# VHH binders against Nicotine blue oxidoreductase (nboR), part 9

Target 1, 204 residues: Nicotine blue oxidoreductase (nboR), of Paenarthrobacter nicotinovorans (Arthrobacter nicotinovorans) (q93nf6)
Amino acid sequence: MGDTDLPCVTGVLLAAGAGKRLGRGPKALLPYRGRTLVEDAAETMLVGGCHEVVIVLGANAQAVCARANLEPYRIVVNHDWSSGMGSSYLAGDAAAHTKNHILVALVDQPGLSVTTVGRLLVSHRPGRISSAAYSSLDSPRVLRRGHPMVIDAGLRPAVASTVSGDAGARVFLRQKPWLVDLIDCSDESTGEDVDTVEQMYRLL
Below, E stands for the ipSAE of ESMFold2; O stands for the ipSAE of OpenDDE; V2 stands for 0.75 times the mean of E and O plus 0.25 times the DockQ between their complexes.

## First folded at step 1 (VHH)

Design h12 (framework vhh_7ubx_2; at its last look DockQ between E and O 0.11; V2 from the best seeds 0.00; counts 0 for: pae E 15.0 > 2, unsure alone 63.5 < 65, grease 25.6 > 24.2, placed apart)
Fold by ESMFold2, look of step 2:
Structure h12 (fold): chain B 204 residues (1-204), chain A 125 residues (1-125)
Amino acid sequence: as target 1 above (204 residues)
Amino acid sequence: QVQLVESGGGLVQPGGSLRLSCAASGFTFSSYYMTWVRQAPGKGPEWIATISSGGSTMRDDSTKGRFTISRDNAKNTLYLQMTSLKPEDTALYYCARESPADYWELYQKGLFDYRGPGTQVTVSS
């Protein structure tokens, strides 16, 4: 009977933003399910099957480390965070062993589930990008790619070469859409909205 | 000016229930998220539950639903209903107000800007 080995994957959690969209500080520290959002996301990535988790922090690194228990994870501080999300992506990518795939997640996407992480890892094919994809209520038959996403170790240099400004991996995804597998995770959508103070604590 | 005063603690047997109260004054209570925290001897603070200004609740599942946070904005009072109490629930319980400051200032001051002195809950036979 055939067994499937889990991919050797470094989780890369991008958490370097200043939180200015919410106006209340770093999203990494928002309460979620009795923890901070960064703690919940990192644990979910690890439990879901990542072999390790690298957390990329920025201007808020001192506050995040003081308020969150991040001892199980590896921390990278991106001192160039203000140049855009691209520099945070590159910092996390550089911290991962060159032979590993990376699973990239954003701290500001609450409700990341162990099931979503596991589904991506099981579905991943060599030489590809495996992207969680979601349908919206307005377009239930249309999947749109989102996070997390798995970037094959073999593609990491090519993806990194396209990164600039706020782009992260999305320039590569636009240039090479045929390398992207969309993995339907619509059943795991939380429907949460954290754009207001009242909504910051609606996370489950 | 800001005051938070907890009450309702005491000695209780395992399996018992308590309702804690936190009386707030000196600020517009209905505009703030409020939180219960506990601290046992020799441990750091443990978050229990938070309630939004609109009444939505978030809780730490380590209590497995035995604790319920609520608020009465007309009375400026925060509550914690505790049931099925266990010896490990023995702690100082206090309420905290979420800081209204920009999250930038939170890097230096933490999420909560005021706490009460707490009320002791002791669970023993």
Scores: ipSAE 0.000, ipTM 0.120, lowest interface PAE 15.0, mean pLDDT 77
Fold by OpenDDE, look of step 2:
Structure h12 (fold): chain B 204 residues (1-204), chain A 125 residues (1-125)
Amino acid sequence: as target 1 above (204 residues)
Amino acid sequence: QVQLVESGGGLVQPGGSLRLSCAASGFTFSSYYMTWVRQAPGKGPEWIATISSGGSTMRDDSTKGRFTISRDNAKNTLYLQMTSLKPEDTALYYCARESPADYWELYQKGLFDYRGPGTQVTVSS
């Protein structure tokens, strides 16, 4: 009975941003569901099926660690967080075992759900990238790629080679769209980030 | 003592314009995020816009493009320019100072630590 060692999936939660646009500290510490966004997102990733979760911190890493209960998770501090999301991605990628797939999520997307994570993991095809996709009310038939996304272990080096500045996997996804499977998650969230005061206000 | 006093409200016809002012005193005005909120009868408070030293944000609805938030730090005054007013814009408009607290503290204590008594805006034919 060949133990088909199902490839493990490492959740990579990118939470290194300073939240400069909102000016209220790191988004990781935004209150959500009685706790913080980083706690909620990390738990969601685990419950959703990730084998482990790596949280990539940067700006105000000490403050985040002090206020949030992150004990169950692996913490990586990106000291080069100011260079952009790319460096955080690379830091998270490097922390994952080379044989694992990675599920990349952003802390500032409160719409992340256990269902979304599970759906991506179940739908993932070997050698591909599975991306959550969302439709808008204005364009219900158009799916737009978003987070989270699952990157196959075999593609991780190639993706990493294209990462720079604020670009995470975006460059790779644009260059090789045929490797990307869009998984409709419109029923779970809008895929929007918390970037505006209005959005913040809705969460408070 | 921190004080906020709104002015400029009144009765206006649909399509009209109003400029609201908020006179601030008792604190370093330029150091704070300032916000306009409105409340219509029977409805909850509705955020309109916020302005900081770095820029402004506004709600993304029918008010976008019609309303403009600005400030004059030298005069310690916040402004809301309203154009193309509609009956649905009828409300009591408040000027509010945002707490300088972080997200967690905001959640616990509230986003606004001070607000004015409000100025009534009525849009009616």
Scores: ipSAE 0.058, ipTM 0.502, lowest interface PAE 3.0, mean pLDDT 89
Fold by ESMFold2-Fast, scan of step 1:
Structure h12 (fold): chain B 204 residues (1-204), chain A 125 residues (1-125)
Amino acid sequence: as target 1 above (204 residues)
Amino acid sequence: QVQLVESGGGLVQPGGSLRLSCAASGFTFSSYYMTWVRQAPGKGPEWIATISSGGSTMRDDSTKGRFTISRDNAKNTLYLQMTSLKPEDTALYYCARESPADYWELYQKGLFDYRGPGTQVTVSS
């Protein structure tokens, strides 16, 4: 609403990858629902309740901007995109106002919905990370973390420090798993990304 | 194809000992950090211990005096030596491969990228 000085939510859409393993050009430009993945994801975040959406581009940023209608959104180009997703998150975090929570989404997760975004924003608690979580047919009672997730404004400096750091993230996650609230979104999506589903499983 | 298969569980009396094994295949075992995790009925997963590719260990304070993690890279096998077992140690024990993923992906998808089906340990008199 903007009627107060209370924290809003900035959507950060991570769209910097080259689509190397898929071989179809940038994932951001993949056809989806009559437009592109990046356009659909960004609008879903905005309609779902984000005050603004920052799109982090990297590989083929000029081509993405030329071919997708991104006028309603704020564009950040991560020139260090090839170093990994962490660098893209840091670029998006730096662009967001320090008082805002961040809702992070991946461009390569088809099935991101207005309902899922709204559920995370409504469920979010101060001082925590709220992660969309998904069960599988193989383990229907076991929830695994996924996207999107909401990072509380108060935790953003610690998260940014961990992302830009060394092995500290691994130690932190083993010792402080209670910072993450799992919000069941299995009724809206499987949480799958196109590129890594076959190779990656999550326990915590 | 990545596979982790646990064995060595069973029924044991309080004060007893068990050695769990985890046979790894489908990846370069020696290059990965490996972890033991347990899940008791009605509880979430609980981290027990991790061993680095180089053999350095990190253990949870509540079990570190009774449980020892080790590895044999020549046999692609991870071990958990359990001593002085208590009824509260009753759980499904599984091994997990720690993800080599970047820091941001660890936050979103968790620390482990693969785990085994587990081996049941029951401590009862």
Scores: ipSAE 0.074, ipTM 0.499, lowest interface PAE 4.4, mean pLDDT 81
ESMFold2 (binder alone), look of step 2: mean pLDDT 76; pTM 0.763

Design v01 (framework vhh_sonelokimab_d1)
Fold by ESMFold2-Fast, scan of step 1:
Structure v01 (fold): chain B 204 residues (1-204), chain A 125 residues (1-125)
Amino acid sequence: as target 1 above (204 residues)
Amino acid sequence: DVQLVESGGGLVQPGGSLRLSCAASGRTFSSYAVGWFRQAPGKEREFIGAISGSGGSTYYAVSEKGRFTISRDNSKNTLYLQMNSLRPEDTAVYYCAARPLYSGWFTSEDEYDYWGQGTLVTVSS
């Protein structure tokens, strides 16, 4: 009640994948709004209220750093990226101060917005996970968990202990769903990613 | 008790290369995440990069990515910074710094518990 020295949130942008299913190089470098997906996502997280943004790179990390303007952000290169997304999550989590919450986002979600980031940060409650949630035209009454999500500083060690392979926070969220708050962001995005050539229309 | 000692600084011409070393006292060097920072005269200290205890993850400031490479040799208790294509604006005192891995990763100077005395790198002709 009136405390102006609130805990900071570190943005963690997961961008380490090779984009092999898409076949167009790393998704981080996909053209988007006159720049790259990684530049747009990172700026959106920072402008939306993250104190800092950590970008986790892996596949083609040197090419990503050479071709994208990432000067405002902190870079983590995950040399174990091929073991799965979980190792990239852990590398990003480790780069954030232990006292901070983290806001985790995926580089391949072009619908990420300043409004969505801000809504999650404002809605976040101590000791909980705040997940962006989306309904679709096929299921307008059902909210599905998506990204971004805010993981409370106090939960980060427990979440990290469940991370393996391609599973980031997902295993923890399935084990302890009562700790998850769904924040409706259907007005801002569908929550869809770009994984195949047919889905590239989402970059327009 | 961990003591860090930097070496390899000196005068180098623009476009040149230099390798800095940081020697750690003690036999548990692999238990520390280690990083490089620099401070130019009249400027704030800035983060260059860090490396995990195993060397499996590296963390870089984007402005130095591609020119500078961090590596470690745990058998020799030594951290390295390979600096290529040096510019006059790289002139600074370079510091190595360490944290216990169990205390978590950080990329801010305030997060590191142990610091070396610094080594001066001057890039000029």
Scores: ipSAE 0.000, ipTM 0.252, lowest interface PAE 13.7, mean pLDDT 80

Design v02 (framework vhh_8emy_2)
Fold by ESMFold2-Fast, scan of step 1:
Structure v02 (fold): chain B 204 residues (1-204), chain A 124 residues (1-124)
Amino acid sequence: as target 1 above (204 residues)
Amino acid sequence: QVQLQESGGGLVQPGSSLRLSCAASGFTFSSYAMHWVRQAPGKGPEWVSSISGSGGSTNYATSVKGRFSISRDNPSKTLYLQMNSLRPEDSAVYYCAKDLFSYGLWTPREYDYRGQGTQVTVSS
């Protein structure tokens, strides 16, 4: 392996939500950096070092595919998207090669960067979960875990067994927090998402 | 592996003071809120106090407010509970507890892991 050799990782981009609370159509199609959030996020994951990117769509999947250029990526449509994010996580996990680690990202976090993706991939250790983590000026010594996160190939079946409802890896992280490495990404992003109209400033 | 080791319990008289300590290992101590929880024989667990990872925010149960003080030393990975004006009803096993998540999901009523406890008995 070379000095810059990265782990074999499948990016899993969760983009299935309807954006109901925001009221601006699917979040995947929100304008961002001259294109759409889904296009920016998927390219960022690929450029950052993911060997492939699986995009999990749900609400308005046909409209998203028609309006966004997603040809470089593998698309999975989750028809059970309304049951919660957990079902979308499972669909993305199932689509990834079993031998690969997965890097999970949310489409509504516009602060996702090539630097953050690369930092997680380089920092990742076998048998562990590497989570991007963020501090604030109000609590500079406290790291909050967030997205994206890398789940080791060996842990994927155990993580998948705990996924339910509106939670992705959250239940597993609660049960086995000693397996989680927090990777400080505060210099790149706040880890904030776009869920309400008041949060749309994050797309600037 | 997450480990929490409590110490400092004992038998004291009403009105006395006692300081509990909790030595933490196996996780990034400063990244998690910490709690003190107590359980008396025949009763369920009662939350006593919480402190944020930075130490900048603290909370107390009404029954101990003004008498107990929670603090932490992040460099030494140690949590403290200073107990003043102890009462017989404070008698319990005191547990150090680690929060479920880092800062953003902190709550005084939920925790991920607790230690084996230290016995405090307040009686004459």
Scores: ipSAE 0.000, ipTM 0.088, lowest interface PAE 20.0, mean pLDDT 80

Design v03 (framework vhh_7d4b_2)
Fold by ESMFold2-Fast, scan of step 1:
Structure v03 (fold): chain B 204 residues (1-204), chain A 125 residues (1-125)
Amino acid sequence: as target 1 above (204 residues)
Amino acid sequence: QVQLVESGGGVVQPGRSLRLSCAASGFTFSSYAMGWYRQAPGKQRELVASISSSGGYTNYADSVKGRFTISRDNSKNTMYLQMNSLKPEDTAVYYCAAKYGLPFWSTDSQEYDYWGQGTQVTVSS
């Protein structure tokens, strides 16, 4: 089924990292399609069907705000960003309206597309987590969980209670895998991130 | 070191125009959002206009919308406020202010990093 009413979803874009391994400053400001990764990702989430977008900043937050056009979005600064991605997830979750589902995306995944966002929103089922999933040519029948993912409003408190360190929703997903729907997005992206200088070809 | 210097204030009749300028030095002007605050006798300071670091976005208080225009020239480290159709109610000291980060339209004066000394605008009644 395609064209139906989409669920009311807050996009949470995790963009708080320092880009330490890459050494090019915050990943949010990496050049992409004539602007920055954070601008492209946030717009993709809105156009794809998110009602609003919360951007979680941390490392160099003031520089990101000064150099990227983020004025249309809700900005949350996570001062505890160095403790790991989990604290950034919690900051974004706390900023989203309690009645909304959240769609969580990572700023360093240039394969995020309007089609992928829309597919997750259309596929989402009450009481579940809908995760984008990716296969490789070497293992075309094996779907590996990735980002973005939609967390049902009813599951958000339980997910938040398990978040720590660098392991956003992962602990909850590991404990309750039967609540996770894998949505194949292999036709849109590989699910790869940009973490090292050698991976910057993914921004081309 | 860091300095914001206002100019262009004065005494005018109702219905006339003034243009205020704010010259900035000692910081990376193009990285800061800028705003014009005013304070009338017996009133709190209020934000009348703000402009994003790039100049691409502007915000105005309802009382000045359509009459005032904020602009900036990052190559000259200068911000302007064109004030048209001035009213006696516009009489105030006008302050130039600089803010790093979002939102550029913040009305909380405590969030602004740098302030000028102010320039008096008097609209006779």
Scores: ipSAE 0.000, ipTM 0.110, lowest interface PAE 17.6, mean pLDDT 81

Design v04 (framework vhh_enristomig)
Fold by ESMFold2-Fast, scan of step 1:
Structure v04 (fold): chain B 204 residues (1-204), chain A 124 residues (1-124)
Amino acid sequence: as target 1 above (204 residues)
Amino acid sequence: EVQLLESGGGEVQPGGSLRLSCAASGFTFSSYAISWYRQAPGKQREWVSTIYSGGSTNYAESVKGRFTISRDNAKNTLYLQMSSLRAEDTAVYYCATRGYLSFLPTYDEAFDYWGQGTLVTVKP
């Protein structure tokens, strides 16, 4: 499919967490591929096909803006970030044009790739949620939902109405699984995140 | 079921080169990311490199420019080409991949599958 077949998508990068369990400051500033996680993830979303990228910051937002080159992106500061990821998602959703689909990504998942973003955008269907999905080694045909995911513009109000705490879009996905298309991305990533010091090897 | 078998270790002088191999079986090799780790005597295991099924790679800062990870999906084999070896590279090298519990309706936990390792000794 050509560019005319791709949805007009706002990337929403959730980068508001303090990295408390990691103890190394905000995860957004963790070193990755010669720069920071937030810079790498945001550029990946933009290059992968997002029309624009909104970065949702919270913990240490001033330090992140001072130390990372975020000039190409729109920055939204979520002052309620400590209430959980859901509030950060809502801040990003509010910043996106209502006509646009949203591609949601997490800053602490370094396996995000241009190929994965492009695959989701090409695969996206009207009225659906397209979720990156990852298979198990024991059951390679069984897919587990993950990030990133594309939320159709028409579904955004319904998704937003179910978001609370640290759940993000999970509550909506559990309530309406028939609206979710699983897009196999096992060939690009395992869906791994960085949550503890032992997992920092994923950034090296 | 899932098995990883490393080979290619041995003794080498500083500045030398070695190629490690990891033969994989029991899963769809081409669909998974696979990593190299190492453990020196008396130290914790440390990550060395990862290659994703699509071919993207990542390296520990200590090995960048010296080591190259690659895969051959037709042979279900992972490689680590090591050059400019140093005494500090002396370690048992392991390949590893991440799995999930297969019997759950949704995956609750991820855990790593490990090979038995192959010893690399950089000896002056």
Scores: ipSAE 0.000, ipTM 0.140, lowest interface PAE 16.2, mean pLDDT 77

Design v05 (framework vhh_7sr4_2)
Fold by ESMFold2-Fast, scan of step 1:
Structure v05 (fold): chain B 204 residues (1-204), chain A 124 residues (1-124)
Amino acid sequence: as target 1 above (204 residues)
Amino acid sequence: EVKLVESGGGLVQPGGSLRLSCAASGFTFSDYAMGWYRQTPGKQRDLVADITSGGSTKYGDSVKGRFTISRDNTKNTVYLQMNSLKPEDTAVYYCAAESRLYWGLSTPSDYDYWGQGTQVTVSS
């Protein structure tokens, strides 16, 4: 359900990693709000206004598909997932229609909300990258880029070209910061991920 | 083709020093985070030190103050300077590399590329 004036957006959920540092199996399958992180994130993207959601899997893809209810979503398996996150982004990008914008989200960021997704889609401007941004208590007046991000359809080829050698979107964003609109989402989340056992409190 | 080649391991007496090197090829080295991990037989690999593309460093508690990680982007090499070596530092040391799409606040460091390892033995 979305406003007809909202951009036509494919959600790309990056969920290919093995979760090696956490040591509790794939992060996609971590318990969250009575289901799994991957189910919660994908549903949030769809309900928040994405036309479709592409989930990029890699490590333990068969186990993730067997244990999580992913039927409403499009699954892409990145067999090169061990080469890094950039290859997973490229797999998701290739699966999305060329005319659509992409909203990129990470499975290990449990603070993703319907409100944040909707805010990014409503705020998005042609030819721009709309990034969720977060302030910290130590720097309440400084917004830092985070996930999710909306990449305009017209910028996707340029972004994809900078993902060579896993240099990823970081090179594009660093070289063209004037193309990035920061959308304050500090009221919804801290933008933090779950990477270590000590950070598992973020799943509460 | 990604390749990580460790060197500089060997036998050293307690209190001695070693410098490990890891030469990288097949990717844009300056944009990768690099790490050193170690493993003894029958145990999991544990973090020794890591260094981000921006130069920020982290160390395992057992090596803080004794080991120093550094990188030379002109040589595509990461180093581990090991001082005041102890018998409990005896392990196979692995070089690791990973890159993640830079989107802002945090980047999980799941290192997907690994070298073959180099043996460090601290004993007389």
Scores: ipSAE 0.000, ipTM 0.132, lowest interface PAE 11.9, mean pLDDT 78

Design v06 (framework vhh_7ubx_2)
Fold by ESMFold2-Fast, scan of step 1:
Structure v06 (fold): chain B 204 residues (1-204), chain A 125 residues (1-125)
Amino acid sequence: as target 1 above (204 residues)
Amino acid sequence: QVQLVESGGGLVQPGGSLRLSCAASGFTFSSYYMTWVRQAPGKGPEWIATISSGGSTMRDDSTKGRFTISRDNAKNTLYLQMTSLKPEDTALYYCARGLYTFSWDKPSEYYFDYRGPGTQVTVSS
């Protein structure tokens, strides 16, 4: 520990959604490991090596701040959250210092771990995007891009220019796949999210 | 290089109207939140309104109904339409890129990346 220089990275946790399909209020407030999902994800990013964590809230932001202990983190409220995840990404990007890399994570993926965050940070190469990647038992030879991902400071303006709706960085990654390094995190998580009531078992 | 240049200020009588413009260059304007802020002599900056990349707006209650923020992404231009102007509206008006706050309940603590030099609005007869 402390034997390698970690990149100067701002964690951006996207937590602005209303959880419409789930019907349990904001996903940020879902119970997880004795606290809320947003608290667990943000701490995991900070402990994993992010210099700071910016949490992008939107739907029910006042309730999230009242119920979750977010005092160690920077809060950005995205009032345009209903337009899709892309606007939340842009809000988080704007809040991060322009010279920092960004590690982007989604609040609804309980498989985020300190090991995964650390692995991405130490694997990251200048001028590239480092994406966590996952294989499954039914597709063991196929790595699928997922979150979190590290976006190099130099690529952030180009990534931001392609972000819209629910796309986030996806459009940029499809246009320039040669800039993406897949970092295998299958040993830590499946990369699955919690989007429906049927998927709430992933919080157990 | 990021540049924001405001225009459209001037001397106007109480009850009058002005339309402020902010010309943006050096970044992908359509991707960013844009904000209007004003500062009266001897006072701190006061947040007025923010518009998202998608056109959703948030406004301070004190100017609600009199000021309208809008944008034209094809022209890389931000606007503030001001109506029913009062002497209390006299200030230097700035446009700014972005919007973030350390607390959802404190608009006075809103922050942004870049700010223009401002355009002066004087409301007096």
Scores: ipSAE 0.000, ipTM 0.212, lowest interface PAE 13.2, mean pLDDT 80

Design v07 (framework vhh_sonelokimab_d1)
Fold by ESMFold2-Fast, scan of step 1:
Structure v07 (fold): chain B 204 residues (1-204), chain A 125 residues (1-125)
Amino acid sequence: as target 1 above (204 residues)
Amino acid sequence: DVQLVESGGGLVQPGGSLRLSCAASGRTFSDYTVGWFRQAPGKEREFIGAISWSGGSTYYAVSEKGRFTISRDNSKNTLYLQMNSLRPEDTAVYYCAAHLPYSLFGTEKDYYDYWGQGTLVTVSS
């Protein structure tokens, strides 16, 4: 029963994008660690401490469900996915129980690890947002927010109210930076995503 | 806050070349992923390409790959777009943009928090 010391958390995996610029089909289905990115990310969230995982699909949702083993997870199809990541965030948030915190992750960040998820959950404080953070090579003393992030159950309605179109949770984070705890994850990942063919080396 | 100002636009003949610059003021230009977008009259803004905070990684829209090259000079707080083999359909207002976190190579407009005013490039004979 090791999860009794951690917040009660629903993982929200944002996997709705078409991967248009990459040209390799949906990013969710990119090969990673002997399976697909979506399978690896979702399992990493569960093993890292999330009690359940909601996967938000959109572009090519039927193909993703047919080709990836997503049976352990709750699937939400966002029909407004082309309006931007904010709409996918709202779909995932709405699917999670109102009493749970949510841990939001992006499917196109292959550096997501059990250690990073566990670190965020262990570090999370009531009434706060816990964001993974990464230092740049040009500014090693400066931490920048990234994914994943944990949004406290008590803050979710306020965060959701600031999400419009493509803006996502970042509007809330900019308005209330004093509510954000930066959790240094530079030792686990650079926080970089896979958006182009040239970046596919990050899956190796 | 970061302020971005594009320059170098103008009239070019088909087949010609042009180099655009984007000067950044404010703080910490080197922490930003920066990129170029363009918008032709009556069309939506189109992603051209971007470069990571360090300059170590670049990525391009497939349609522009091979003709356009992005580079940056963090010591000068400047982003560049070298455009070669220009075509009439390249006529557009070109925008530079910056976003945080640096961890994302966003092709989505919503990832970019700071935008320049744009510089017009006209390709015609």
Scores: ipSAE 0.000, ipTM 0.144, lowest interface PAE 14.6, mean pLDDT 79

Design v08 (framework vhh_8emy_2)
Fold by ESMFold2-Fast, scan of step 1:
Structure v08 (fold): chain B 204 residues (1-204), chain A 125 residues (1-125)
Amino acid sequence: as target 1 above (204 residues)
Amino acid sequence: QVQLQESGGGLVQPGSSLRLSCAASGFTFSDYAMHWVRQAPGKGPEWVSSISSSGDYTNYATSVKGRFSISRDNPSKTLYLQMNSLRPEDSAVYYCAKPGLWYSTLQEYDSFDYRGQGTQVTVSS
């Protein structure tokens, strides 16, 4: 408490996708709880404890900015969004101050909660990656890593060096699993995304 | 100090029902997921069921799905397990468990820190 020289956390919300498979425009603008997914997710990150939130937009960025109230947040437009989510991760990472940890979240996971964000921030340990983790009906005894995740300021350059194509931090986490703390968030969400029309029940 | 106290076990006939309770203290109950785990004589612990902090999400082991129902009452800080259509295979000591911190990419139920004393369930035959 009270030492502002210590690294703080920048939220990085990845919202650049076109929603091509869903066919209902950008996922960022999907209706959710009386507003849009991007507005809900960004506010959840800020209220949950992030010092600031950077939103990475790409597909239809002008339309997203025109239709969603994103005034409280910092917007980064990734013009290379079609090359895969890795480029959006790198754009968000580059926008955060080098001294800060980052908390990375995906806009298409409606189970993001203030409790999950707060739990990750409180649980985070220096020099590590803290990943939200979820059990499934097929493997209820096993936790699987998901989003959001906190990447320690000291690890960000090494993580960024492994990012390519459609993968964010995944390659780094596979190479160095001993640096990853799984934080059980099964009580708050399944960790599942909305990618197809059949999955839209997850917005209810 | 975290304290969990299970109750409601007993000796019953196959096909009957029991409701187990777990009274929690020493932590903010409404902030944590809760689990039921059981252990039969000579066997390792087996995960039975989980419930989210809000109560909105539940999971069940395949062996009990459709027969058991987990629930919670956050104001009274109590976790419940409603057990229906009991079978001899359900005979075990049932434990209430709070999740801990994880240090691996994959974890099993037996890595949980069991905080309760347990309650014995015996299904005859």
Scores: ipSAE 0.000, ipTM 0.126, lowest interface PAE 16.5, mean pLDDT 77

